# VH-VL binders against NAD kinase (nadK), part 35

Target 1, 268 residues: NAD kinase (nadK), of Syntrophomonas wolfei subsp. wolfei (q0aze0)
Amino acid sequence: MKIILVNNRFKENTEKKAQEIAGQLSALNVEVIIDNGLDEPYAGTVDFIMVLGGDGTMLRAARRYGQRAIPVLGVNMGTVGFLSNIEINELAEYLPLILREEYSLEARMMLEVAVFQQQSLLTRVFCLNELLLRSNSPRMLSFALEISGQKLEPYRGDGLIVSTTTGSTAYSLSAGGPIADPQLDAFIVTPVASHIINKRPLVVSPEREISLHLLEEREAIIGIDGQIKMDFGAENRVLIKRAPHPLLMVNLKAKPFFTSIDRSLQRQ
Short names: E, the ipSAE of ESMFold2; O, the ipSAE of OpenDDE; V2, 0.75 times the mean of E and O plus 0.25 times the DockQ between their complexes.

## First folded at step 19 (VH-VL; framework fv_bermekimab)

Design Q5 (at its last look DockQ between E and O 0.82; V2 from the best seeds 0.00; counts 0 for: pae E 4.1 > 2)
Fold by ESMFold2, look of step 19:
Structure Q5 (fold): chain C 268 residues (1-268), chain A 124 residues (1-124), chain B 107 residues (1-107)
Amino acid sequence: as target 1 above (268 residues)
Amino acid sequence: QVQLVESGGGVVQPGRSLRLSCTASGFTFRSYAMHWVRQAPGKGLEWVAIISYDGSNTYYAESVKGRFTISRDNSKNILFLQMDSLRLEDTAVYYCARTPKWTYSGSGRYFDYWGQGTLVTFSS
Amino acid sequence: DIQMTQSPSSVSASVGDRVTITCRASKDINRWLAWYQQKPGKAPKLLIYAASSLESGVPSRFSGSGSGSDFTLTISSLQPEDFATYYCQQANSFPYTFGGGTKVEHK
């Protein structure tokens, strides 16, 4: 069996714990690949991904591996979030179940984001939480939103968030978007500091195609999961669709979303 | 045949800015984390910053945090260090350095290749 | 961050001498220590990693030992090309930190 351990090299507690776990797994004749965020994602076949850390580390794992149909387990290292399933002190209890593949999977929708210059594809990325379009200067953006070819009235403001339901508790929430049940598949479109009063958040079918472009020359940025930044200008557009494959989150222990919502938000 | 070649050093005035470059060849640059390490004349080595293979993770020494920005252009195989608000204590030879891929046996912890260095100094 | 104290600051030695350099970390760094050699006008060169592992192409007269907080680099029989400055580096945690250096000089 081959497992990827995902952690953050700059978090000493997760780095030390990942070293301990890798040693234990190696002693059980399990092949261990380390992904601490510094190196290119492992390209070969693996059976399981274990994420040691908080929601941010899970976001990186989702972007790197979420389209590969690999079970992903979130292991909490102290800060309660929305994406962990078990606590680090419970890992020894659940490890036999992991090795025997005795667990269920929960699917979480991801976004496919394609950025173009004119009609040429520059990059394609996947994300679990959201795409953010925002100004990179003190001036407001003027931009167009199209949903399945339907052009809405122009937006003016600091930017726009297109999130998954999983991302509804991240930047979308701070910008006034709703908290959504992560079992729903939907886009949530949330304006950021809109100058136009009647621009409310939209909940959109996951079958729709969302397009964004600037209407004036301005310095803007596309942000992905709050972790990737790309320059965005008047020559660019971005196309957003539901990703071909959801993130497959491992469920070893029930973690009811609604009864834990305030605790999870408070601890992030 | 790994090569790392720094450039962009020179003589500057305090408070000004300077951008260092490191051109990489002989390996797949976009697959490796990269670092800057500096050495004041006649003094020891000081680690400055790291950037992950794709640029998504960075970490800085406290002495440069908020003033220096590490970045990379993987299409051109170039590592950068943007140095703003330069001060006399920033006088040093600046090296770019590579670590091997990370393993828990320790390979990613040590600098296996270094550039020749580029000097940043001040003049009155 | 982790302070690295390197001793001595300099050594006067002759070809054939045994040279010992020590490095002390301000906290336990396991075996995650490297030794580098640097000649004037040149970049550092990795000699020893993980406290005691010899880098490929480094002569066997170099050896490293220690764990935890106390580490030693030994040159068993000094050669003319070994006159240089030597640095230890902890690789346990960021920020990485270096010892102050030990200059090995011709007597």
Scores: ipSAE 0.329, ipTM 0.712, lowest interface PAE 4.1, mean pLDDT 90
Fold by OpenDDE, look of step 19:
Structure Q5 (fold): chain C 268 residues (1-268), chain A 124 residues (1-124), chain B 107 residues (1-107)
Amino acid sequence: as target 1 above (268 residues)
Amino acid sequence: QVQLVESGGGVVQPGRSLRLSCTASGFTFRSYAMHWVRQAPGKGLEWVAIISYDGSNTYYAESVKGRFTISRDNSKNILFLQMDSLRLEDTAVYYCARTPKWTYSGSGRYFDYWGQGTLVTFSS
Amino acid sequence: DIQMTQSPSSVSASVGDRVTITCRASKDINRWLAWYQQKPGKAPKLLIYAASSLESGVPSRFSGSGSGSDFTLTISSLQPEDFATYYCQQANSFPYTFGGGTKVEHK
């Protein structure tokens, strides 16, 4: 068995724990790769991914490895979030099950985000939570939203979020988007401070494609999962689709999503 | 052969800005995290900043935080250090350094290759 | 931040001598300690990583030991090309920090 431990190099506690766990796994003749976010993703074949930390680390792991259909376990290390399944102090208890591959998997839809300049592809990214288009100045943006070839009325505001159902409890929620069942596949399109005060979020079929571009010569930013940022201008367009593969999240311990929402949101 | 070549150093006035460059060759630049380390004349080594392979993660020494920006252009194999609001205490030879990939225990924590350095000094 | 205390600051030695340099961290840094050699006008050169692992191409007369907070660099038999300044560096946590350096000079 080969396992990737994903942690944050700049978080001392997760680094320390990653080393400890690596040692334990090695002692059990498990091959271990540590991904602390500094290097390119490991290109070799692996059987399991263990994410040590919080939601941010999980998002990074999803972007790096989600397309490879590898089981991903979130191990919380004292943070508030929705993407961890067990606590770090529970890992020892569940380790035998992991090694025997005795666990359930939950498929979570991911986004495929493609950014273009004219007809040229600049970048393509898979992400678990959301794509954000926002103004890079105090001025509002004017941008066009197209859904499966249907051109909507121009948007005017600070920006727009296109989120998965997993991402519904992330920035989309802060912007007034609905909370979605993570077992549901859908796009959530949430305006950010729209000039139209009652502009409503849209829930869109995962079978559709979403396109965004600016209608004026303005400076904007594309954000992905709150971690990747790139400049976005009038010559650019973004195309959002359902990723070809979902993230396979490991479910070792049952977690009641709906009964824990209030508690989790109150802590944020 | 792995090579790192710094440039952009020179004489500058306090409060001004300067951008250093480090051109990499002989290895897959885009795969490695990179660092800046500086050394004041006649003094020891001081770590300045790190940037991940893709530029998505950065970390700075407290002494330069808010003033210096580490960045990279992987298409050109160049590492940058934008230095703003320069101070006399920033006088140093600035080195770019590569860190090995961190895939196994401890393998990515040190600086295995260094440039020759570029000197930043101040006019009175 | 983790402070690295290196000693001695300088050592006078002769060719063939055994030279020992110590580095103490202000906290436990596990085995995440590296040693570098720097000659005048040159960039540092990595000698030892992970406290005791010899970098490729480095002569076997160099060795590192220690764990936790106390570390040692040893040159078993000093050679003419070994006169230089040596630095320890912790890589346990950011910001990375170096020792003050030890100058090995001719006796």
Scores: ipSAE 0.673, ipTM 0.872, lowest interface PAE 0.9, mean pLDDT 94
ESMFold2 (binder alone), look of step 19: mean pLDDT 91; pTM 0.936

## First folded at step 20 (VH-VL; framework fv_bermekimab)

Design R1 (from P4 with heavy chain R30K, light chain F94W; at its last look DockQ between E and O 0.60; V2 from the best seeds 0.00; counts 0 for: pae E 3.2 > 2)
Fold by ESMFold2, look of step 20:
Order: sequence, then C-alpha cells, then structure tokens
Structure R1 (fold): chain C 268 residues (1-268), chain A 123 residues (1-123), chain B 107 residues (1-107)
Amino acid sequence: as target 1 above (268 residues)
Amino acid sequence: QVQLVESGGGVVQPGRSLRLSCTASGFTFKSYAMHWVRQAPGKGLEWVAIISYDGSNTYYAESVKGRFTISRDNSKNILFLQMDSLRLEDTAVYYCARTPKYTWGSGRYFDYWGQGTLVTFSS
Amino acid sequence: DIQMTQSPSSVSASVGDRVTITCRASKDINRWLAWYQQKPGKAPKLLIYAASSLESGVPSRFSGSGSGSDFTLTISSLQPEDFATYYCQQANSWPYTFGGGTKVEHK
C-alpha cells in the first residue's frame, strides 16, 4: 500500500508529525510519499491520502489530488474546521481501519476553473471551496455573468464568488450567501458588495457552465480557495464547470455537519 | 548529472542592490523546490530562502525578510535572488541548493549545491 | 530556531587517525541531522543524512551516530582527501540550521 502524507512544512508540528507517522507506516510495510506543498504533486499511483492539518492544507490537497479519485482523510492538528474527520491523537486507533480499507467515502463537488486570455487557455485549476472575482483597487468592477449561454444583466460591485456547497461556509458566507448542505451538488453565486440591488445570491445546477468577464478595463484578481491569486483584466475570461471527479473524503468517525456548525465557524 | 551554477556576485556598496542567478541542468528543475544558502568568509552556513517548484510559495530567514526576494524562471531553468538594501552583514558566498522531493525519514538535506558566488562590499 | 553547537572548532590530525566530531542541538531533533564536508573554495558535500545513513558514493570510513540532541561524525581512518571542514545541519524544524563547523587540519 502507498500513501501520500500531506502537510505544511511552515507549520513545524505538522512536518515533524508527518515524519513520525511515515516511520510508523513504513514499519508496517506501507510506502509513504511526503507532500509538503513545495514540490510538484506526486504523479504515481497511490491508494490513500492523509492530510495533516486544517482546512487550508486540505484545500491544497484537494486542488493537487482531488481529480484522481483517491480517498482523502483530514486529520486535525489543532484547528477544528469543516474538512477534518479525526483528531491526530485518534490516528493510532483508526490506523488498522485505514490499512484494511474499512471506511466510507463522502463525495464533495469541486469546481473546474479555466482562465483564458482572448482565445488562449492560460491555466486550468480545480478548487474545493470557491472562485472569487474581486476588484484590486478601491474602484468597483463592471462585469458580465453568463450561465449556460444566458447573459444576465451586468454586475457592478466589488466582485463575485462562485462557490461549491462545501465552500458555502467560507468566503461566500461572509458575503451573505447561504450555508448549504455539502452533500448537495450546486454552484452558489454570491455578489460581493453589489451596487445593483436586484443582484441576489443564486443557487445554480452543477450541470451549468458559468462564464465571467470584465466589461471595462479595471485591475481585478481571480482568487482560488483563498490561496491562489491570478491577475484578471479586460482581455481575460474565466469558465467554471463542475469538475469531472468529486473529492472523495474518508469518513472514519461520524461528524454531523449541522450540529457542528457553530464550533467549526469559530475556527474559520 | 545535476549541475547548479551561480552568477551575479561582486563588490557593491552598502544600501545598493544585487541580483544573483543560478542556472540549473541535469534534472527537471520545475519539479523541485530550490534554496539559497550563504556562508560569510571564515564562518559557517546560514540558510537564506526557499521557493516552491512553481514559484507560488516562498519563505525567508528573518535576517533577510523584506530585503531579499527569491524567484524562478522555469522556462529557462534559472533561480534568482534579488538582494535589496544590502548590509555589510550580507557579505558571503551565496549557494543555490536543492532538496530531494517526496522523501520522509531522512529529514530535508541539501543533496546538490552550486559552486557559489561571492558578494562583498567596498565601504 | 534550533541552535546547533559543534565541537571541537578544529582538530589537528594525521593520516590514519580516528577523528570524532560532535554536534549538539538545543532541543530534541530525533535523528533528523545531516553532515556535510566542505573543502576550501568548494561547495559543501552531503556525507550523512538521518544521523547515520551514508549518502551514495561516500566512503565507509565515514559514520554517523546519535539521536535526540547529541550526534557524532566519525572518520575511522583519516585519508589525505579528508582534510576539510565538517558541518552538521538539523532538519527537524524549520528553519534548518547549521553548526559552526569543525576544521580537520594536517599535523
């Protein structure tokens, strides 16, 4: 069995703990690959991914590996969030189940984001929480939203969030969007400080294609999961679709979403 | 055969700027995080900075934070160190260095180093 | 930051001598320690990683030992090409830090 251990090397405890866990797994004849975020994602076949850290580390793991249909377990290292399943001090208890593959999987929708300059594809990225289009200056943006070829009236404001249901508790919530059940597949489109009062949050079928572009020259940014930033100008367009594969989150321990909302939001 | 070659060192005045380059060959440069490590004359080694494989993540020693900028050009296989607001304490041979990827159990060690480029001052 | 204290700062030795160099960490670093050799005007060269594992191509006369906070590099029979400065480096905690070096000189 081959496992990737994902950590953040700039969080001292997680790197040290990853090395300790790798040693324990190696003693059980498990091949271990370390991914601390600094090297190219591992391209070889693996059976399981273990994420040591909080929601931010899980977001990175999802972007790097989420399309490969590999089980991903979130292991909390101190910050309680929405994406961890077990605590680090429980790992020894659950290791036998992991090794015997005795766990269930919960699918979480991801976004596929393609950014163009004119007609040329610049980049394609996947994300678990959201894409943010925002102004990169005190000036508001004027931009167009198209949903499956349906051109909505122009938007004007600070920006727009296109979120998964998993991302509904992240930036979308702060911008006035609803909390959504992460077991639902949907886009949540949330305006950011809109100056047009008829622009309300939209819940959109995951089968739609969402397109964004600026209607005038302004300095703007595309943000992905709050962790990736890309410049965005009048020559650019972004297309957003449901990603081909969901993130497969490992469930070893029941973690009721609705009863944990307050506790998890205190940590976000 | 892994090879790292630094350039851009020289004699400068305090407060000025200097840009170091490191040209890489013999490995897939864009797959690896890269480092700068320096050594003051007659002294030991000091880690300076790291940049992720795609350039998206950087981290600096406290002694250089805010003054030095690490960057890379993966199309040309070049690592850079932009050194601004240079101080006499920055006098050193500067090495670019690589760590292996994906490893556990070994700790992070520098498996390949360049020959170094010297930065000194006329003051 | 973890401080690495290396001793002695220098040693005078003859070809054939057994040379030992010590390195002490300011806190427990498990076995995450590397040793490097550096000759004048040259870059450091990795000798040993994870306290005791020899890097490929390193002669077996080099050995490393220790764990926790105290580590030793041993050269069992010094050769003419071994006159150099040796550095330890901890790789347990970011940022990785180096010892002050030990110069092994002719005498």
Scores: ipSAE 0.428, ipTM 0.756, lowest interface PAE 3.2, mean pLDDT 89
Fold by OpenDDE, look of step 20:
Structure R1 (fold): chain C 268 residues (1-268), chain A 123 residues (1-123), chain B 107 residues (1-107)
Amino acid sequence: as target 1 above (268 residues)
Amino acid sequence: QVQLVESGGGVVQPGRSLRLSCTASGFTFKSYAMHWVRQAPGKGLEWVAIISYDGSNTYYAESVKGRFTISRDNSKNILFLQMDSLRLEDTAVYYCARTPKYTWGSGRYFDYWGQGTLVTFSS
Amino acid sequence: DIQMTQSPSSVSASVGDRVTITCRASKDINRWLAWYQQKPGKAPKLLIYAASSLESGVPSRFSGSGSGSDFTLTISSLQPEDFATYYCQQANSWPYTFGGGTKVEHK
């Protein structure tokens, strides 16, 4: 068995734990690769991904490895979040099950985000939570939203979020988006401070495509999962689709989403 | 073979800005985290900054935080250090250095160094 | 920040001598310690990583030992090309820090 341990090098507690776990796994004849975010994603074949840390680390792991259809386990290390399945102090208990591959998988839809400069592709990214288009100034943006060729009325506001159902409890929630069942595949399109009072979020079929572009020359940015940032101008276009592969999240411990949502939200 | 070549050093006035460059060759630059390390004349080594392979993560020594910016252009295999609000204590030879990936934990030691570029101040 | 105390600051030695340099960390840094050699006007060169792992191409007369807070670089038989300044570096915690250096010079 070969496992990638994903942590954050700048979070020393996760680094220390990653090294400890790596040692333990090695003692069990498990090959371990540590991905602390400094290097490019490991290109070799692996059987399992263990994410040590919070939601941020999971999001990074999803972007880095989600397209490879590898089981991904979130191991929480004392943070509050929605993407971890077990706690670090539970790892020893569940390790035998992991090694025997006795776990269930939950497929989580990811976004395929393509950013263009006119007709040229600048970047393509798969992400678990959301794409954010927002103003890079105190001024509102004017932008066009198109869903499967249907052009909506122009949006004006600070920005727009296109989120997965997984991401519904992230920035989208703060912007007034609905809480979605993570077992549901859908886009959630949530306006950010729209000039139209009570502009409603949209729940969109995963079969549709979403495109965004600015209608005015303004300075804007694209944000992905709150971690990737890039400049966005009138010459750019964003195309959002359902990623061809979902993230395969490992479910070792029952974690009822709706019964725990209040607890999780209160802690954030 | 792995090669790192620093440039951009020179004589500056306090408060001014300077941009250092490090051109990498002989390896897949975009795959590796990179560092800047400096050495004042006749003194020891001081770590300055790190940048992840894709530039998404950076960290700085407290002495340069808020003044220096590490960045990279992976399309050109160049590492940068933008130095603003320069101070006399910034006088040093500035080295770019590579950290091996996947070995001994990523970004922990410097296996390749450039020749360095000197930054000094006018009197 | 983790302080690295290197000793001695300088050592006078002859070719063939056994040279030992020590580095002490103000905190436990596990095995995350590297040793570098620097000659005048040159960039540092990695000798040892992970406290005791010899970098490729480095002569076997160089060795590193230690863990936790106390580390040692040993040159078993000093060669003419080994006269230089040596630095330890911890990579356990940010920011990375170096020892003050040890100059190995001719007796």
Scores: ipSAE 0.460, ipTM 0.807, lowest interface PAE 1.3, mean pLDDT 93
ESMFold2 (binder alone), look of step 20: mean pLDDT 91; pTM 0.929

Design R2 (from P4 with heavy chain T58I; at its last look DockQ between E and O 0.89; V2 from the best seeds 0.57)
Fold by ESMFold2, look of step 20:
Structure R2 (fold): chain C 268 residues (1-268), chain A 123 residues (1-123), chain B 107 residues (1-107)
Amino acid sequence: as target 1 above (268 residues)
Amino acid sequence: QVQLVESGGGVVQPGRSLRLSCTASGFTFRSYAMHWVRQAPGKGLEWVAIISYDGSNIYYAESVKGRFTISRDNSKNILFLQMDSLRLEDTAVYYCARTPKYTWGSGRYFDYWGQGTLVTFSS
Amino acid sequence: DIQMTQSPSSVSASVGDRVTITCRASKDINRWLAWYQQKPGKAPKLLIYAASSLESGVPSRFSGSGSGSDFTLTISSLQPEDFATYYCQQANSFPYTFGGGTKVEHK
């Protein structure tokens, strides 16, 4: 068996524990590939991905590996979050189940984001939580939102969030979007500081295609999961669809979503 | 064969700026974290900075933080060090260095080094 | 932060001699220590990583040992090409730090 062990090189305590776990796995003849965030994503075949860290480390793992149909386990390293399944102190207890593949999988929708300059594809990225379009100047944006070719009335404001249901508790929530059950597949479209008072958040079928472009020259930014940033101008457009594959999250321990919302949101 | 070639060193005046380049070949540069390490003439080695494969993670030695900027151009296989507000203590041979990937050695052990470029000061 | 104290500062030796160089960390660094060789006017070359693992292409006469805070580099039978300065480096925590060096000189 071959696994990727995802951690963060700049979190020394987390990396020390990751080393201990890798040693345990190696003693069981499991081949371990280290992903500490410094290297390009590993391209070879693997059976399992273990993420040691908080939601931020899981977001990185999802973007790097989420389209590869590989089980991904989130292991929390101390702070409360939405994306981990077990705590680090429980891992030894669950390790036999992991090795025997005695676990279930929960599918989490991801976004596929394609950014164009004129007609040319610049980049394609995937994200677990959200795309943020925002102004990169003191002036507000004027932009067009199209949903499956249906042009909505223009938006004016600081920007827009297009989120998954998993991302509903992240930046979308701060902008006034609803908390959504992560077991649902949907887009949540949340305006950011809209000048137009009747622009409410939208919940949109995951089968729709969402397009964004600026209606006037302005400096803007696209943010992905709060971790990737790219410039966006009048020459650009972005196309957002449901990603071809969901993130396959390993479920070893029940973690009640609705009764834990306030505790989990204390981190934000 | 892995090759790292630094350039851009020279003689500068205190308080001025200089930009070093490191051209990489013989490996997939865009896959690796890169470092700068320096050595004052006749002295030991001092780590300067690290940049992740895509530039998203950067860390500096305290002695250069706020004055130096590490960056990379993955399309051209070039690592940069922009050095501002230069001081006499920055006199050194500057090396670019690589670490391995996908192992515990990632970001830790400098498995390949350039031959260095010298930065000195005029009187 | 982590100080690396390297001893001795120089060694006068002949071809065939066994040479031992020590490196002490001010803090437990587990096995995260590397050894480098540097000849005058040249870049350093990695010899040993993770305290005891031999880098590819490095002769087996080089060996490393130790863990925690005390480490050694041993050259079992010195060869003419081994006259150089040797540095240890901790790779446990940023900022990475190097020992002061040990110059191995021809007797």
Scores: ipSAE 0.574, ipTM 0.819, lowest interface PAE 1.9, mean pLDDT 90
Fold by OpenDDE, look of step 20:
Structure R2 (fold): chain C 268 residues (1-268), chain A 123 residues (1-123), chain B 107 residues (1-107)
Amino acid sequence: as target 1 above (268 residues)
Amino acid sequence: QVQLVESGGGVVQPGRSLRLSCTASGFTFRSYAMHWVRQAPGKGLEWVAIISYDGSNIYYAESVKGRFTISRDNSKNILFLQMDSLRLEDTAVYYCARTPKYTWGSGRYFDYWGQGTLVTFSS
Amino acid sequence: DIQMTQSPSSVSASVGDRVTITCRASKDINRWLAWYQQKPGKAPKLLIYAASSLESGVPSRFSGSGSGSDFTLTISSLQPEDFATYYCQQANSFPYTFGGGTKVEHK
């Protein structure tokens, strides 16, 4: 068995535990690849991805490996989040099941985000939570939203979030988006401080495509999962689709979403 | 073979700026985290900064924080160190160094070093 | 920051001698300790990583031991090319820090 152990080198607590776990796995003749966020994503074949840390680390792991259809286990290390399945102190208990591949998988829709400069592709990223278009100044943006060729009325505001259902409990929620069942595939389009009072979020079919561009020459940025940032101007376009592959999240421990949502949200 | 070549060092006045470069070859530069390490004349080694493969993660030594900027151009296989508000205590040979990846030494140890470039101050 | 105390600062030795250099960390750094060799006018060279792992191409006369806060570099039989300055480095947490160095010189 070959496992990628994902943590954050800049978080000492996760680093220390990663060391311990890597040692344990090695002692069990498991090949371990360390991904602490410093190196390029490992390109070789692997059987399992173990993510040590919070939601941020999981999001990074999803962006790095989600397209490869590899089981990904989130192991929480005392943080509050929605993307971990077990706690670090439970890992020893579940390790035999992991090694025997006795677990279930939950498919989570990801976004395919393509950013263009006119007709040229600048970057393509798969992400688990959301794309954010926001102003890079105190001034509002004017931007066009198109859904499967249907042009909506221009948006004006601080920005716009296009989120997965997984991401519904992230920034989208803070912006007034709905909480979505993570087992549902859908886009959630949530305005950020729209000039139109009570501008409603949209729940959009995963079969549709979403495009964004600015209608005015303004400085803006694209944010992905709150971790990737890039400049965005009037010459740029964003195309958002459902990623061709979902993230395969390992489910070792039952974690009822709706019964725990209040607890999770209160802790954040 | 892995090769790192520093350049850009020279004589500067206090308060001025200098930009160091490190050109990498012999390996997939864009895949590796890179570091700057400096050594004052006749003194020991001092870690300066790290940058992840894509520049998304950066950390500085406190002594240079706010003054130095580590960056990279993966398309050109070049690591940079922008040094602003230079001080006399910044006098040193500046080394760029690579860290191994995916192993126990991932981002921890400096397995390859450049020859260094000297930064000194005019009297 | 983690302080690395290296000793001795210098050691006089002869070819064939056993040389031992110690490094102490101000806190537990597990096994994340490296040793480097530096010759005058040259960049440091990695000898040992993860406290005891020998870097590829490094002669077997070099060895590292220790864990936690106390570490040792040993040259079992000093060779003419081994006269240099040696540094330990902790890689447990940022900022990375080095010991003060140990100069191995001719007796």
Scores: ipSAE 0.344, ipTM 0.766, lowest interface PAE 1.5, mean pLDDT 93
ESMFold2 (binder alone), look of step 20: mean pLDDT 92; pTM 0.942

